# VH-VL binders against Large ribosomal subunit protein bL25 (rplY), part 1

Scores and structures below are computed, not measured.

Target 1, 192 residues: Large ribosomal subunit protein bL25 (rplY), of Marinomonas sp. (a6w1c8)
Amino acid sequence: MSLSINAVARTQEGKGASRRLRNEGLVPAVIYGGETAPVSISFKDNELLKAVGTPGFLTGLVEVTVEGKTEQVLVKALQRHPSTGAVMHMDLQRAQADKAITTRVPLSFINAAQSEGVSKQGGRLTVESKLAEVRCLPANLPEVLTVDVIKGQLDQIFHLSDVILPEGVELVSLLKGEDHDQPIARIGKSKR
Below, numbering starts at 1 at the first letter of every chain, in headers, positions and changes, except where a header shows other numbers; antibody chains are not in Kabat numbers.
F, E and O stand for the ipSAE by ESMFold2-Fast, ESMFold2 and OpenDDE, each averaged over both directions (binder to target, target to binder). V2 = 0.75 x the mean of E and O + 0.25 x the DockQ between their complexes.
[cut] stands for letters that were removed.
Atom coordinates printed by the task and the answers are left out, and those that the model quotes come from them; centres of patches stay.

## First folded at step 5 (VH-VL)

Design S2 (from O3 with heavy chain S31N S57K; framework fv_rolinsatamab)
Fold by ESMFold2-Fast, scan of step 5:
Structure S2 (fold): chain C 192 residues (1-192), chain A 121 residues (1-121), chain B 107 residues (1-107)
Amino acid sequence: as target 1 above (192 residues)
Amino acid sequence: EVQLVQSGAEVKKPGSSVKVSCKASGYTFTNYYMHWVRQAPGQGLEWIGEINPSGGKTNYNQKFKDRATLTVDKSTSTAYMELSSLRSEDTAVYYCAREGYSGYEDAFDIWGQGTLVTVSS
Amino acid sequence: DIQMTQSPSSVSASVGDRVTITCKASQDISSYVAWYQQKPGKSPKLLIYAASSLQSGVPSRFSDSGSGTDFTLTISSLQPEDFATYFCQQYDDYPLTFGGGTKVEIK
């Protein structure tokens, strides 16, 4: 995944004055982590709105360009205005090629309609979790994680251990042991 | 130690102007916005405006925009508020206040002691 | 302009009492609210910023609750030095505006 957005460096005079930045159509953000000190930046509100609406921006690696220099970052936190939903602040963590990152990746359930549970036993797939927390090097970050439910029967429960993992990708919950292999989907008639 | 020290009390006639000073010490003057707030005797607080000491950029409360002028002198770390066309209703204590910094949670963390401006015939 | 409405205008209380002061914004200001204490003849003093963050050196008996439009300053056990006027302030948008103030008076 390769998404990009331009940012403007914040001067000391503008740092911490979020209303003033918003009055100028700017959204404050901070880049932190890695070898270097945190850097205060801002995004143009209209450019950020477009970017946040792009699939993968909030979950994947993003290239941020500030004064001609580009860094890879992950969106770790996003503060929104409660009524308007407008982005008010962002926390961005630097990615390093040789350091594992932790982020959430969408789960995609495939072949439900072709399963015996759905096609012949009157069942329906009910998704209980749409995201999974992964740990991997930046280069190994997948766009989606797939769960193949083709062999699903009526009343079958699918767990995190049923997720097909690419090489180098770990599920954070499974690193904590068997008690953390939570259900992620079910085939049933009455899952409300 | 961070402090803001304001000029002394003034007595002015209606129609005149007053210029109040606010001398900053103990911090880098150009790194923090300076605000001006007034308070009529026994009344609430009213925001007049703000100034960025670095570039001199100002934002005013529209109520005061036609009469208030905010300036700074960087060489003396001093902020000024001038209010023209004074009326008896302008009798108030005038404060300068520094806008602090704590991420995106700004507020007035340091205040001057206040300057009483009395407008009387 | 964003109007900040404080209630009550005054409250009579005794040492040890729990005191609450309410502040209502005319529109959503998220957490961009500060509370100030002012004693007679003195400048206001910052108590709380960002709706819930206690300023350094301010006693833990002061707290704020609320977000959006409704905010409440609470003094859990009033002390003699707490008899003062309290003001809320929004700093979400221009012009910056203050509540009308609440005078906490000795009973």
Scores: ipSAE 0.006, ipTM 0.510, lowest interface PAE 10.0, mean pLDDT 84

Design S30 (from Oa9 with heavy chain S57R; framework fv_rolinsatamab)
Fold by ESMFold2-Fast, scan of step 5:
Structure S30 (fold): chain C 192 residues (1-192), chain A 123 residues (1-123), chain B 107 residues (1-107)
Amino acid sequence: as target 1 above (192 residues)
Amino acid sequence: EVQLVQSGAEVKKPGSSVKVSCKASGYTFTSYYMHWVRQAPGQGLEWIGEINPSGGRTNYNQKFKDRATLTVDKSTSTAYMELSSLRSEDTAVYYCAREGYSSGWYEDAFDIWGQGTLVTVSS
Amino acid sequence: DIQMTQSPSSVSASVGDRVTITCKASQDISSYVAWYQQKPGKSPKLLIYAASSLQSGVPSRFSDSGSGTDFTLTISSLQPEDFATYFCQQYDNYPLTFGGGTKVEIK
């Protein structure tokens, strides 16, 4: 639900070992991009855990408040602890209202149960891709992209070109050419 | 050049205290944490603690917490380690070492070391 | 405390040999490990930090191949100036701890 988080700025003098940040329950991150200098920041680990668990945080626009100023950012990279999976570092890219962003958005498949392939032909929907890479202005970034499989027959394959695109949104793969229209789901024979 | 120069060797009696200095030059003293590490003659390295020269914040190895005091004098770019209630087991070379960083995320290793100060504790 | 167990305690080698020194952490320290070289009567010198990053000015024959709990310092072709004691160090958590050291001696 919530796509906002507070952070604390780090100065050059406050720039220190990752262990000190972790010992204080902090996760380091950097905000970069746009026309302003990069800013080193830290998140409280309990707040970050809650935020990372929120749908859209890792794929959508996030509001980060640093020193009373709020910026819209995208999570571009994460480093996780190999055994615990805890976030150890995060790269956040500034979103600018007049500049297109590239990010991954969840795919939602609707009307599978109502399709001929599932309801009357003994098939089941198998999802092969759960995310699609989009390019759009920040204001046009959808929370989800919909694929309507209502007209699906048994053995039908759905491709990126079957995704319902809102105004101002493009699929990055399709910008590369027709041979990049990858399969994303199929209605196949039910097993057992 | 970046350099850490320590005070000279000391001979102390059990129960006394010693204060070792470490003078930094060639870099901004307040931008890097300073650490103290000791090494008994012919033995391994043992971490005593760290200090942020900017704010004076310290973290200590629990083994030394009640006896070690780390301080800095920003006006002279000098760090100090005082160890009290000395025992014969405290005989060691004591090093100051700078915690290096370039990006601030992984370069927490000791990139510059002082030459060491031998402290001998004997009756 | 994170214990750093280093082996062997000593190794005898000839110039041109490949030398490997192992270091095992008692818990996962990710890549927060450094390696130091120390010659008799001198302070330690940083060789490698963040498990795989070679310190500026250190010859490329030095490398580290590990992560997590198991780390290996490799000297691909030992040179006369490499006869020294080597220490690993974890800086993942307090207190910072060092391995017991490995003395590389001339054969």
Scores: ipSAE 0.055, ipTM 0.571, lowest interface PAE 5.8, mean pLDDT 85

Design S33 (from Oa9 with heavy chain H35E S57R; framework fv_rolinsatamab)
Fold by ESMFold2-Fast, scan of step 5:
Structure S33 (fold): chain C 192 residues (1-192), chain A 123 residues (1-123), chain B 107 residues (1-107)
Amino acid sequence: as target 1 above (192 residues)
Amino acid sequence: EVQLVQSGAEVKKPGSSVKVSCKASGYTFTSYYMEWVRQAPGQGLEWIGEINPSGGRTNYNQKFKDRATLTVDKSTSTAYMELSSLRSEDTAVYYCAREGYSSGWYEDAFDIWGQGTLVTVSS
Amino acid sequence: DIQMTQSPSSVSASVGDRVTITCKASQDISSYVAWYQQKPGKSPKLLIYAASSLQSGVPSRFSDSGSGTDFTLTISSLQPEDFATYFCQQYDNYPLTFGGGTKVEIK
């Protein structure tokens, strides 16, 4: 299920407003892409802060509602203030039901403690990649991709091909060929 | 020709108010913010505030917010800065300036400046 | 408030000299800095804005560098018309603030 956030349409005469919007507790953003013209919007900074802190907001589909109209978008760029870390600007790309999107999805490694490599062979799971780049239709975008390491032995290396893919989801690296099946985790000898 | 033309020099008594005008020409008055800056003799530049001529929205430097009032008259493409409760420390050249071309999402620098109005506050 | 510290306060130079003026912001302002030139009895004139964008009509001998907190204005070969006071300005956050100015005077 997608996260949701409300936005206010921006109708600004006199042009430009990032500093002025921040003074009002607002963060400017643009929704672009698809078959419709770009739309300038703003978020209340308190609501945006909570949303950005929620897992999946920056990597998954987000429902943005402005003036009663809801659109599904992906966060494609985020500009933070250098000293405060506060969000200053956001680029949101429209998701179209019939167009494949490319984004990064978190990897979740399950059953490491129950594997022979960890439980019986003194190993420890070391994660080398926390995200995987996927291509899928918006409706098929998962919140997380799972790697089951239950059968892992000591010194085993897990690759992108070990990821459990939901229906309709492709890994971009694997589309380039088997030479791009990069390692994502290992069960290595632990220090203790 | 894009230009900003300000009203003439003023001599005011302490405790009075002054109202400086800034007449814009050569561009769409409502498309750019109007900025106000002052410079005391031999000193640097100090920002007073800004106004959006289309909607009248203002933002002030907190130092001036209780004494400065920025307004516009769209029919004459003229901006005004009124400063009340004048003190000798308010003696300065007051400038209006246009915030330059919109950078889209971001504000720009002051690309066009008025010639300045000397306000002298003396007893 | 964001403090803009400009140095030096003055510099004596000859025609043909390379002049460097420094401006330091008290916090990160990204690239939202502008440089102005002011001649005696005249209003400031915009030289450079928005991360090294040279204002129309400004000679190429003027350039700037820097981002974040440290900014520099350079005049590569000083000309007679360049003797003036120069100011930096941040426009990242309210209130807008200016540096104290650098007077470039004839040696």
Scores: ipSAE 0.030, ipTM 0.549, lowest interface PAE 6.0, mean pLDDT 84

Design S4 (from O3 with heavy chain Y33W S57R; framework fv_rolinsatamab)
Fold by ESMFold2-Fast, scan of step 5:
Structure S4 (fold): chain C 192 residues (1-192), chain A 121 residues (1-121), chain B 107 residues (1-107)
Amino acid sequence: as target 1 above (192 residues)
Amino acid sequence: EVQLVQSGAEVKKPGSSVKVSCKASGYTFTSYWMHWVRQAPGQGLEWIGEINPSGGRTNYNQKFKDRATLTVDKSTSTAYMELSSLRSEDTAVYYCAREGYSGYEDAFDIWGQGTLVTVSS
Amino acid sequence: DIQMTQSPSSVSASVGDRVTITCKASQDISSYVAWYQQKPGKSPKLLIYAASSLQSGVPSRFSDSGSGTDFTLTISSLQPEDFATYFCQQYDDYPLTFGGGTKVEIK
């Protein structure tokens, strides 16, 4: 399902210290970016808690509806209470159809059990990176990036360059040069 | 430069009222809450209340709610604090201060120069 | 009301000294603490907010540590311009309250 959350616009009357919003059960946030002025908003704390716990909310595109208008945003920062973990503030950046975004996408490793390294050579897949940083237009943002390890042999190391990239998607590390092609998984000897 | 400039010193008799002004410049007046704080000679700081210049919403320290009135004039970017039923213990320097706002950034980042109010017979 | 107990009331120090000032809240205020410096005849000046964030233009020798109820302002190497009175403040709940102040005096 689409990730969405409702927000209330904060007029200048609604701008206040965290104590004022907390009394109302609200968490302040700001939507910024694009060619439109920043907008101060607030979320109901119980709705935000559920949303933050939903996979993809902090890493993917989120639809925020305020006063009947829906915008696509990325969560760029959030501040938490040190002891309780409660969200105290959130920064949301507008996604523009013609402007590339940078975010982290989960890596999915497929066919490990069917690989010769695992099935015949006593190896086990060890995942060293579960996310990859991508750059793409919002419309091209994948939900997951796949690494196919089916041809893996014992002691094989998989790198970012082994990720299967959809059209229009680039890996940020590889844009910095091939010497940034970091290991992401390996098939190593399994302990008996 | 962001500035808050307050009105001059006042000498008042017990039972009278005083109205102190605080003129803001160098920023959008209606975008920041304004606070009032007092300091008796040689003493610490005491919070009186706050006002949102945009809508006029106020919150007061319960100690002052029956005597203090905070207002603003948006056309002149000026905040006012009126304190009634003055007593000798109200002798203090009164400050206006701007609240910086963004989540945790709600401390008083800009202060007026202070207005000495002396209550004596 | 949340009481902010500040200690010591005064401290005599020399240039180059490390100075520490303690502030204790009567209840958990998370990180909603600010520190102010006031020189004689002047308005208070914001030094630190949110318990650890240094205000723009404030020297790095000023720092705060702590959370919850116990907070400490540290001046790592006291300079001549640092002789002043320092106040802590909580802004977690109404009414906003300040510590009693600590006067840092020249030895």
Scores: ipSAE 0.017, ipTM 0.478, lowest interface PAE 6.6, mean pLDDT 84

Design S45 (from O3 with heavy chain S57R G100D; framework fv_rolinsatamab)
Fold by ESMFold2-Fast, scan of step 5:
Structure S45 (fold): chain C 192 residues (1-192), chain A 121 residues (1-121), chain B 107 residues (1-107)
Amino acid sequence: as target 1 above (192 residues)
Amino acid sequence: EVQLVQSGAEVKKPGSSVKVSCKASGYTFTSYYMHWVRQAPGQGLEWIGEINPSGGRTNYNQKFKDRATLTVDKSTSTAYMELSSLRSEDTAVYYCAREDYSGYEDAFDIWGQGTLVTVSS
Amino acid sequence: DIQMTQSPSSVSASVGDRVTITCKASQDISSYVAWYQQKPGKSPKLLIYAASSLQSGVPSRFSDSGSGTDFTLTISSLQPEDFATYFCQQYDDYPLTFGGGTKVEIK
């Protein structure tokens, strides 16, 4: 259910030379942030491939277990091989219970088919943004943000301010000012 | 100041062996891989192998694997390259070079001055 | 083994000229390429690593471009101290390999 992956701690041996790790089917990564010193780790390539393909792994909190100790981290940077797309390196930031994090959360648009714009006016929902950048404490990070379009009419435009926000969650764009209230979806005319 | 200082020139007979030293100073010796590279007169660079001074682990170019031996002495911060069964084709300048191991920066940032090994009958 | 093909083998240039040296890897090496300068009788000196990171103390007239298989070293305005042989090197896979070198010589 929860997103988790095992890793192996790296000491001085094997640091820096990514080719040595790749020869063993390992991908280097670093866990940093918080009060504890950065830790160099490596993932088994096949396990990392499965994890990266899992929805929410690159955007949500991930549990990483290293030497029997589990930490919650957020993927902050990822380097891919240009031709194969394989992960070559990953930067993981520790989640601190009392420190806000920023990440992208999927937007879910509900009740489009039941809206007057779609059901009675021949419109269809067109999604312009599938993700929204949020700022919140780790404990308040939602898996999804909901936009209820039930009252939508034909030609109606939905903005970031129409997103239903849980307590403790802020939209980064809206913190920058009202002129950053971006359109995220619209009910447009469709001949269908 | 980070420095790699190599031993002096050697003249050897075919079939003998040579052992070149590389003394490191100005950094933590065990924190950086050490590489050996040679250059025949007027030719390009050829990689011989690498050693991790911390654990002594080595990787060799297959061309040299049966004749080259890389070692270190941590107490003196010195790396060694021994090449056996010398042939005239082994006449070259031999370099030690430090690899920076910070992330993907595996380039040779510091080089020794080189040791000329001449193999002649 | 990964072959590093360098061109040209030599180039004759004058002070102030723009010099371009090309290096082609036989397979994708991402950005794991370094460039070295070697003057006669001296050790190679690292100029650029990771296909764009300029080594500390190296003049800004040296730059590179490329990723994957095709890499270029550019000297934007050649100076007298730049007449040397230049080598590319891949450090993506074993054995580590160097290009054949490009001698930049005075016209």
Scores: ipSAE 0.014, ipTM 0.497, lowest interface PAE 7.1, mean pLDDT 84

Design S46 (from O3 with heavy chain S57R, light chain Y94W; framework fv_rolinsatamab)
Fold by ESMFold2-Fast, scan of step 5:
Order: sequence, then structure tokens, then C-alpha cells
Structure S46 (fold): chain C 192 residues (1-192), chain A 121 residues (1-121), chain B 107 residues (1-107)
Amino acid sequence: as target 1 above (192 residues)
Amino acid sequence: EVQLVQSGAEVKKPGSSVKVSCKASGYTFTSYYMHWVRQAPGQGLEWIGEINPSGGRTNYNQKFKDRATLTVDKSTSTAYMELSSLRSEDTAVYYCAREGYSGYEDAFDIWGQGTLVTVSS
Amino acid sequence: DIQMTQSPSSVSASVGDRVTITCKASQDISSYVAWYQQKPGKSPKLLIYAASSLQSGVPSRFSDSGSGTDFTLTISSLQPEDFATYFCQQYDDWPLTFGGGTKVEIK
């Protein structure tokens, strides 16, 4: 099912308005980007907390409805209260079908237990990066990116270039050159 | 259809408590704040308080803070308002009201039918 | 508390009349004002929110103007079904407060 959330339009913005909204159980947010002017909105705190906890909400396309109009957005920034973790502000970027977007996608490491490094050499997979930044058209946005570690030996390091890329998806770091191929996981000696 | 259905009229003695229910249907109960408002016969509207059904967070009008208790039962999509230490001036119609969404900044888009509470000796 | 003062308390009007009801907040509430209609024996009905947004299904003869502290509900051409009591409400800060109400009655 598509991820969706309703929002309320805001007629006033600023520090005072944002504090009143938070005090009333509302979370301020801004929809920006595309060819249309930015729009200030707010979410009910209970509905936003449920949405943020839903897999894919922070990483995938989300439908936001404001005053009967629905548009697709990506969550670009989320500010949380330092002590409580409550969402205080959210930045949402409009998605256009013909314009490339950048967002973070979860990494899934498969076949670690079947690798020689883990099964026969006493190693353990340690994940150093759980997300990768991708660039693609909205229609090509994957839910997850896979790294197959089946051929891993003890002490092997896996890098962004080991990620299996779907058609139309690029890794932002790799677009900057080979020297940006950062480590994402390793099979190290188990400390069990 | 979205609706709020309240419990029936009550007649109470001074010093007692009353608990009014408000059963929600036709929408996701935990996604909207629920408010309670009262209206004395022939008078205006007076806000009692609000509750977030998802987490149970409440805010009260200071006038009622010591006597009003707002609760919810998520399993039955029902909100409750309990008012203690009743006085004759508490005689009023009590309403539950849903705080709207999608363009409604705390405005009450759906109201219960009201519950008349009469306090008399 | 933010006090909402409505005037007049009552107005006698004929079908077709333009009716205006004013609401004054004791402090700046921006546009966080709603208007409700209540008929005898019935629950209030939302007419307008955010000081200018008409609730779906409400006739276009209802409008309001204002921001800050002074707000006006206007019924451009009164109809028989409009004879009711009208209330303004602020939702800028707790406690939420209502105006005293304006009864629009048939002349």
C-alpha cells in the first residue's frame, strides 16, 4: 500500500508559530522544491509518530495531502528534540517524475552465515553502514539495496561498489570517483 | 460515515461524579485529538480539555483541571470525560468533538449529539 | 486566557439581509479562529476555520474577514435555514475559548 499522511496548511510561520504548534500537538513542516512555491504545513504529532515508525516513510516516497491536494514527497530532514526524541520539524521535498532525486536507501546484507569467512573461518559480519545515498528517478527508487557477502573470507571488507544496483539507480558516492568507494561491512574475527 | 455517539442523559446529586462516554466510528480513532466542551442551558460554549487518543496526552482548562479526567479506550474507540465534585452550576450539555484534519487547525469538524447532565438535590 | 468578545449578542433580521457578526480577541491570535453555527437542540456545526477557509458543504454566502484581534463573520444574503446562534473560537493557545454567541433571529 502507498505511504500517506494528511497535513494542515499554515498561514503563519516563524519561531513563535512553531512553538505554539508544538504546544498544541502539531509538528511544523515545509514542502519545497519542484516548480511550485514552498508551502508551510503541520502534522498531528500522533499521526506523524505512527508514520515515522512505518518502514519506508523516511527513505521512500510519501503522499502528503494538504487541503484535498495530494503530492509525492521525500523526507529530507527531520529534527528531533534532544531529550525526548519527539519530532519538532520536518523538511519534505517534492518529487517530479522526470527529475532525479537523491535519498538514502537501506542496505541488506545476504548470505553472511553461508560465507566461508563466517561458517568456516570463525568470522562475524559487522555492518558499518546501514544506508546508502542513491540518485534515481522516483519510479526507479528501490525499497532496499542488496549486498551479497557469500564469497566473503575472514578479514574481507565490503565497499559501496559491492552493492547490487537496479537499473536506473546510481550511488552518489561512486559518482564522485573510485576514491569515494567507502567500506560498508566487514567479516572480522568473532568475539563471542 | 464519521460520527460520535454519546451516552444518555444523567441526573446527579451535588458532590457526586459523572462519566460521559463518546463512541467514535467511521475514522481512525487514534489519528485525531478529541475535545470536550460544555454548554449551560441558554449559555455559551466552554472548553474543558483535550486528549490525544494515541498516547493519552491531555491538556485541561485550568478551571476544570482538579475535577475533570479525560481518558480513552482504544479497543472500543471510545473517549470518556469524568467530572467529580459536581455542583448545580455544572448542569450543562456536555459535548465531545473531534479536532479536524487536512486543513483544520484545532477546529472541531465533527461533534457528538451532546449529553445533558443535571445536578440537583 | 484569551477572551473572545462577540457582538451583537442578538440580531433580528429578514430573509435576504446581510448580517455581520464581530469577534474580538484580547490578544493577537493571527488567523487561528473558527466559526460555528448552532440550531436549537442541536450540536454546533463548523462553518469556517483558519479565519478564512470555508468548511466543505457550507454555502458560499458565509465568509469571514480579519486577522490578529478583529474578526467578522458575514452572511451575505440570509436564508431561512440561517436563523441560529453563531460562535467564534480561538485555537491559538490553551485554554481554547469561545465567544459568547450571537443569536440571529427572524424579524
Scores: ipSAE 0.008, ipTM 0.450, lowest interface PAE 11.1, mean pLDDT 83

Design S5 (from O3 with heavy chain H35E S57R; framework fv_rolinsatamab)
Fold by ESMFold2-Fast, scan of step 5:
Formats: sequence, structure tokens, C-alpha cells
Structure S5 (fold): chain C 192 residues (1-192), chain A 121 residues (1-121), chain B 107 residues (1-107)
Amino acid sequence: as target 1 above (192 residues)
Amino acid sequence: EVQLVQSGAEVKKPGSSVKVSCKASGYTFTSYYMEWVRQAPGQGLEWIGEINPSGGRTNYNQKFKDRATLTVDKSTSTAYMELSSLRSEDTAVYYCAREGYSGYEDAFDIWGQGTLVTVSS
Amino acid sequence: DIQMTQSPSSVSASVGDRVTITCKASQDISSYVAWYQQKPGKSPKLLIYAASSLQSGVPSRFSDSGSGTDFTLTISSLQPEDFATYFCQQYDDYPLTFGGGTKVEIK
């Protein structure tokens, strides 16, 4: 439910500083937003690896403690090494309890195998969007958004408007108008 | 709104110097490096150097180190690039651009409109 | 200096086409690569930073796929406003260097 990680304050003295930190087993990150100036921090790579592997860390609220100060943040961006997948940098945005946040939440498609399109019509669910951009207060941030495809037929297309929304959660694209109701999945014929 | 506004076009004689200004607005001037890049007509982009407005620390491309001088005026949120001993091959559009300290913004996210410097007799 | 080799130097394409531009660094630059779009007579505009992060306000049809020294900018369905010159850039080490540019021209 509540995730935390310790960090150390750092100073960046020029280009390549982040690469030097990584050689010491540290991963650079920045905390920004809210009323206060951005703060450069770093995480121990072994602690960060455990945290990133925890459900909700990349999508939910995280408590970061540095030098005895704790802040609630959202992971807004995460840079990985192309070959190893190791985290090389993280952007963390401060959360305020009374201010709506905008972030991307994973989409989970349920009951595909039980749908007529898949089970009786030889179709397969193809996911076109794995994430949806939401707007909500921090306390209302869901870990996942579900799309129930149980009634799907062959050739059916599912859109953002098919997402089951918890109370207090809005889809940013749908706030822009009905023409922004993008396709997110379809039940199509199986590839060879 | 964040913007960088540069001084107007200049025509200079060989051997002279030019000083281009870049006025920042809409953000905390000392929180970002100021980058300088040039582009000769029809050519690619070439990095000249950078300045940290907070402390005035500079880093230069070695090609320009002996001729380029980067400065800032914090009271007016203005950065300057001076290039001396001008040659015809210095004819280019000169850009200022903003770059963050912290890695995530170590890309040029906001650019000035450019200043054409023409060096001719 | 880290050299950024960009190819092709130009490509002719039609609206709706998938356009791919490649950029090769002379050494491992991790994820310190950015992509810029420049329209004639205008300043470059940041599209992608840190190899894979889409700049705010940039359409999702722009993406990068990269591994170590090899980076690829993809425009999944070319639009009329996408006819421009594109540049890659490394910002891992001094001096900062740019690719030679790729001009995407109307066919």
C-alpha cells in the first residue's frame, strides 16, 4: 500500500557526473515540483532494484527520505540501460494531497479467454495501449485500471471509454473530447 | 511561459567580434545551464559551449575556446556569447538553448529564435 | 570527440508513411541521446530526450528505439507538419555533438 526508499543528497558538477555515480553503485535521480526547488539525489542501486520490482512503485505514491526529510513523490520517468535494463536515472515529482496529479496507470484486460471472440470465434486479444493517462488526487490513484472484454466478439475494438474508472479518477484523453477516445485493444484473427 | 529571446542579426567584417544576447523569461534563470550552438547555412548543428548562470562556470568546445566568451547578467536574466577574430566561415545562425543540471533535463528543451551573423567584407 | 553518424542524409516520403532515421555513436553513450526537429527558418525543437522519453506536447507517433551505440527515431505515420530536418545529439560527454541531420522531404 505505502512504499518507501532512502536516498542521499548529491551535487552535480557537470556532464558525466551521473555516469560516475553509477560506477559507485549509485543511481541519480531528481525530485522536482511543488513549492520548493528541485533536489538532486541518488539511490543505492541494490535498494532501488528491490523497490522497482515492488508492485506500485513505478505507478503509485512513494515516500523518499533524504537527510531525515520525507517527501511523497511519483515516478514520472525512468531511464534504463538499453542492454542491461539497469535503472540509470529517475525523475520524481512531488505530490500534494490537495492537488490533482496526472500520471500513467497500467491497463489490465480481463476475461479475454472467456469472451466469445476468443473462445468460440478463433480470435486473440491484441493490446494496443498498455497504459492510460489519469488525473486524480494522490489518495485516489489506482494501481491498475481494468477493461473487461468478456462480451467481446471477433473484430471488436475496445476504446478508452471501455475502461472501468474508480471514484475520483478521470482519463485525461476523454477530458479533451469524444474524438480522443482512442482504441486500446482489439479481438482479431490469430497470427500464423 | 518559458522563452529565450535573442538579439537581432549582425553583419560583421573579418577580424572583428560579435556579441549575441539571449534573454530568458518564465523560469528560474540560475536553475538551468545556457547552451550555445551554431548552424552554418544549409549545415548541421555545432556546439560552442555552455555556462552555468548560478556560478558563472563555463565549458567550451576546444574548437572555440580561444575565441568564444560566455557570460551572464543575472539581474536581467540575460546570457551573452561573444565570438572574436571573425572569419567568413563563422557565418551562421547562432542559438542559445536551455539545459538542466540533473540528467533528466540534460537536453536542450527550450531554444532561442536564432541570430544570423554574417561575416563579409 | 564522440561522433554521431546519422543516416540517411535525406529521405522522400508521403503522408501516412513510416519513417525511420538511424543514429550511431562512436562509443557507448548510455541513454544520453536526444532528438530534435527543425523546420526551415526555425529553431530546433526537442522531440525525445534520454533516448526514450517523449517531450511534453510531442505526438506519440514519434518514438526512439536504442541500444548502447545505435539509436533509431521512428515516425509511425508521417503527417504534413513532419516534413523537416531531424538531428540526434549526445550529451554524455564534452564536447556535445550532433548527428549530420536527416531531411524528410515530400515525395
Scores: ipSAE 0.013, ipTM 0.449, lowest interface PAE 8.0, mean pLDDT 84

Design S50 (from O3 with heavy chain S57R N59S; framework fv_rolinsatamab)
Fold by ESMFold2-Fast, scan of step 5:
Structure S50 (fold): chain C 192 residues (1-192), chain A 121 residues (1-121), chain B 107 residues (1-107)
Amino acid sequence: as target 1 above (192 residues)
Amino acid sequence: EVQLVQSGAEVKKPGSSVKVSCKASGYTFTSYYMHWVRQAPGQGLEWIGEINPSGGRTSYNQKFKDRATLTVDKSTSTAYMELSSLRSEDTAVYYCAREGYSGYEDAFDIWGQGTLVTVSS
Amino acid sequence: DIQMTQSPSSVSASVGDRVTITCKASQDISSYVAWYQQKPGKSPKLLIYAASSLQSGVPSRFSDSGSGTDFTLTISSLQPEDFATYFCQQYDDYPLTFGGGTKVEIK
């Protein structure tokens, strides 16, 4: 699913005036990258707070609409107020259809309870990594990566190579070599 | 050449008002915020307020809000600061300063030469 | 109000000396700090903005470091024209506030 948020274009007059924007309940941001010049924009603080709290907003593709034009972007950096946690500034990088992006995608482990290791051998699934770094074209970015542990036995360790990859999606760690096939979960003896 | 030229020194009595001018040249007057800052003899800098010359919108340091009035005349590219109900503690050099534009920069890149206002009986 | 505290209030130095001036904000101001130089009888001059960007025409012996609440201005090899008062300023929130100033005097 695509997440979206509306933005207001900043005039040239507004550049370098971050405190004035914040005083008006606006959060400054910059859209950069691609072939088009950087664009200064602002978000309404309450709308941005709601968006940032939505799963996938900080990790996935976001559609930003400014003056009727919609662009796909990735959140590359954000500055928060130390005590309030309010977003004070945001850097957004344009996604280009023909350029690979790297981002972190949640891992979902399915069928643990049905595995022989859990159901018949007294084990339980312990998740060691909740995210995996992927490289893909924007159109191929998944919302979640699935690890099917149905055939897991007691003491089995699952690695990044066990992740079910959609077409066009690569795991960054695996691109670095076989010795970077890190453990992500295991079925171990239950302590409960 | 970008420059800000202020009006000359003034001597005022307690309870009166003073109006200092700041004439801008060498740039588009309405594209940059103008600030006013004062410095009492031997003391530090104190921010009075800002004005957007394009729309005339102002923001003030609460300490001066009831006495300071910032205005502009776009036809002459001139900014004004009026301070009323003058006290001896208002004796200071008053500066106008332009706010630059450069990424995160809200810094004052061009300053006027300063106007000494002396408040005495 | 955000309070900007400078130290020292004054420093006596000789040509060629390394001079360090510190500025502490009462709360996190990110990188929204500028440094100004003021010579006797003159208006302030912008030296450094955004806690690291050197203003055009300012000599490379001036440098800045710091983030959040702690900021430092350094003059690596003091020159005769550097004897002046230096001020830090935050522009993160209203009202804009300046440090108390540091006077760099001839030893």
Scores: ipSAE 0.048, ipTM 0.509, lowest interface PAE 5.2, mean pLDDT 84

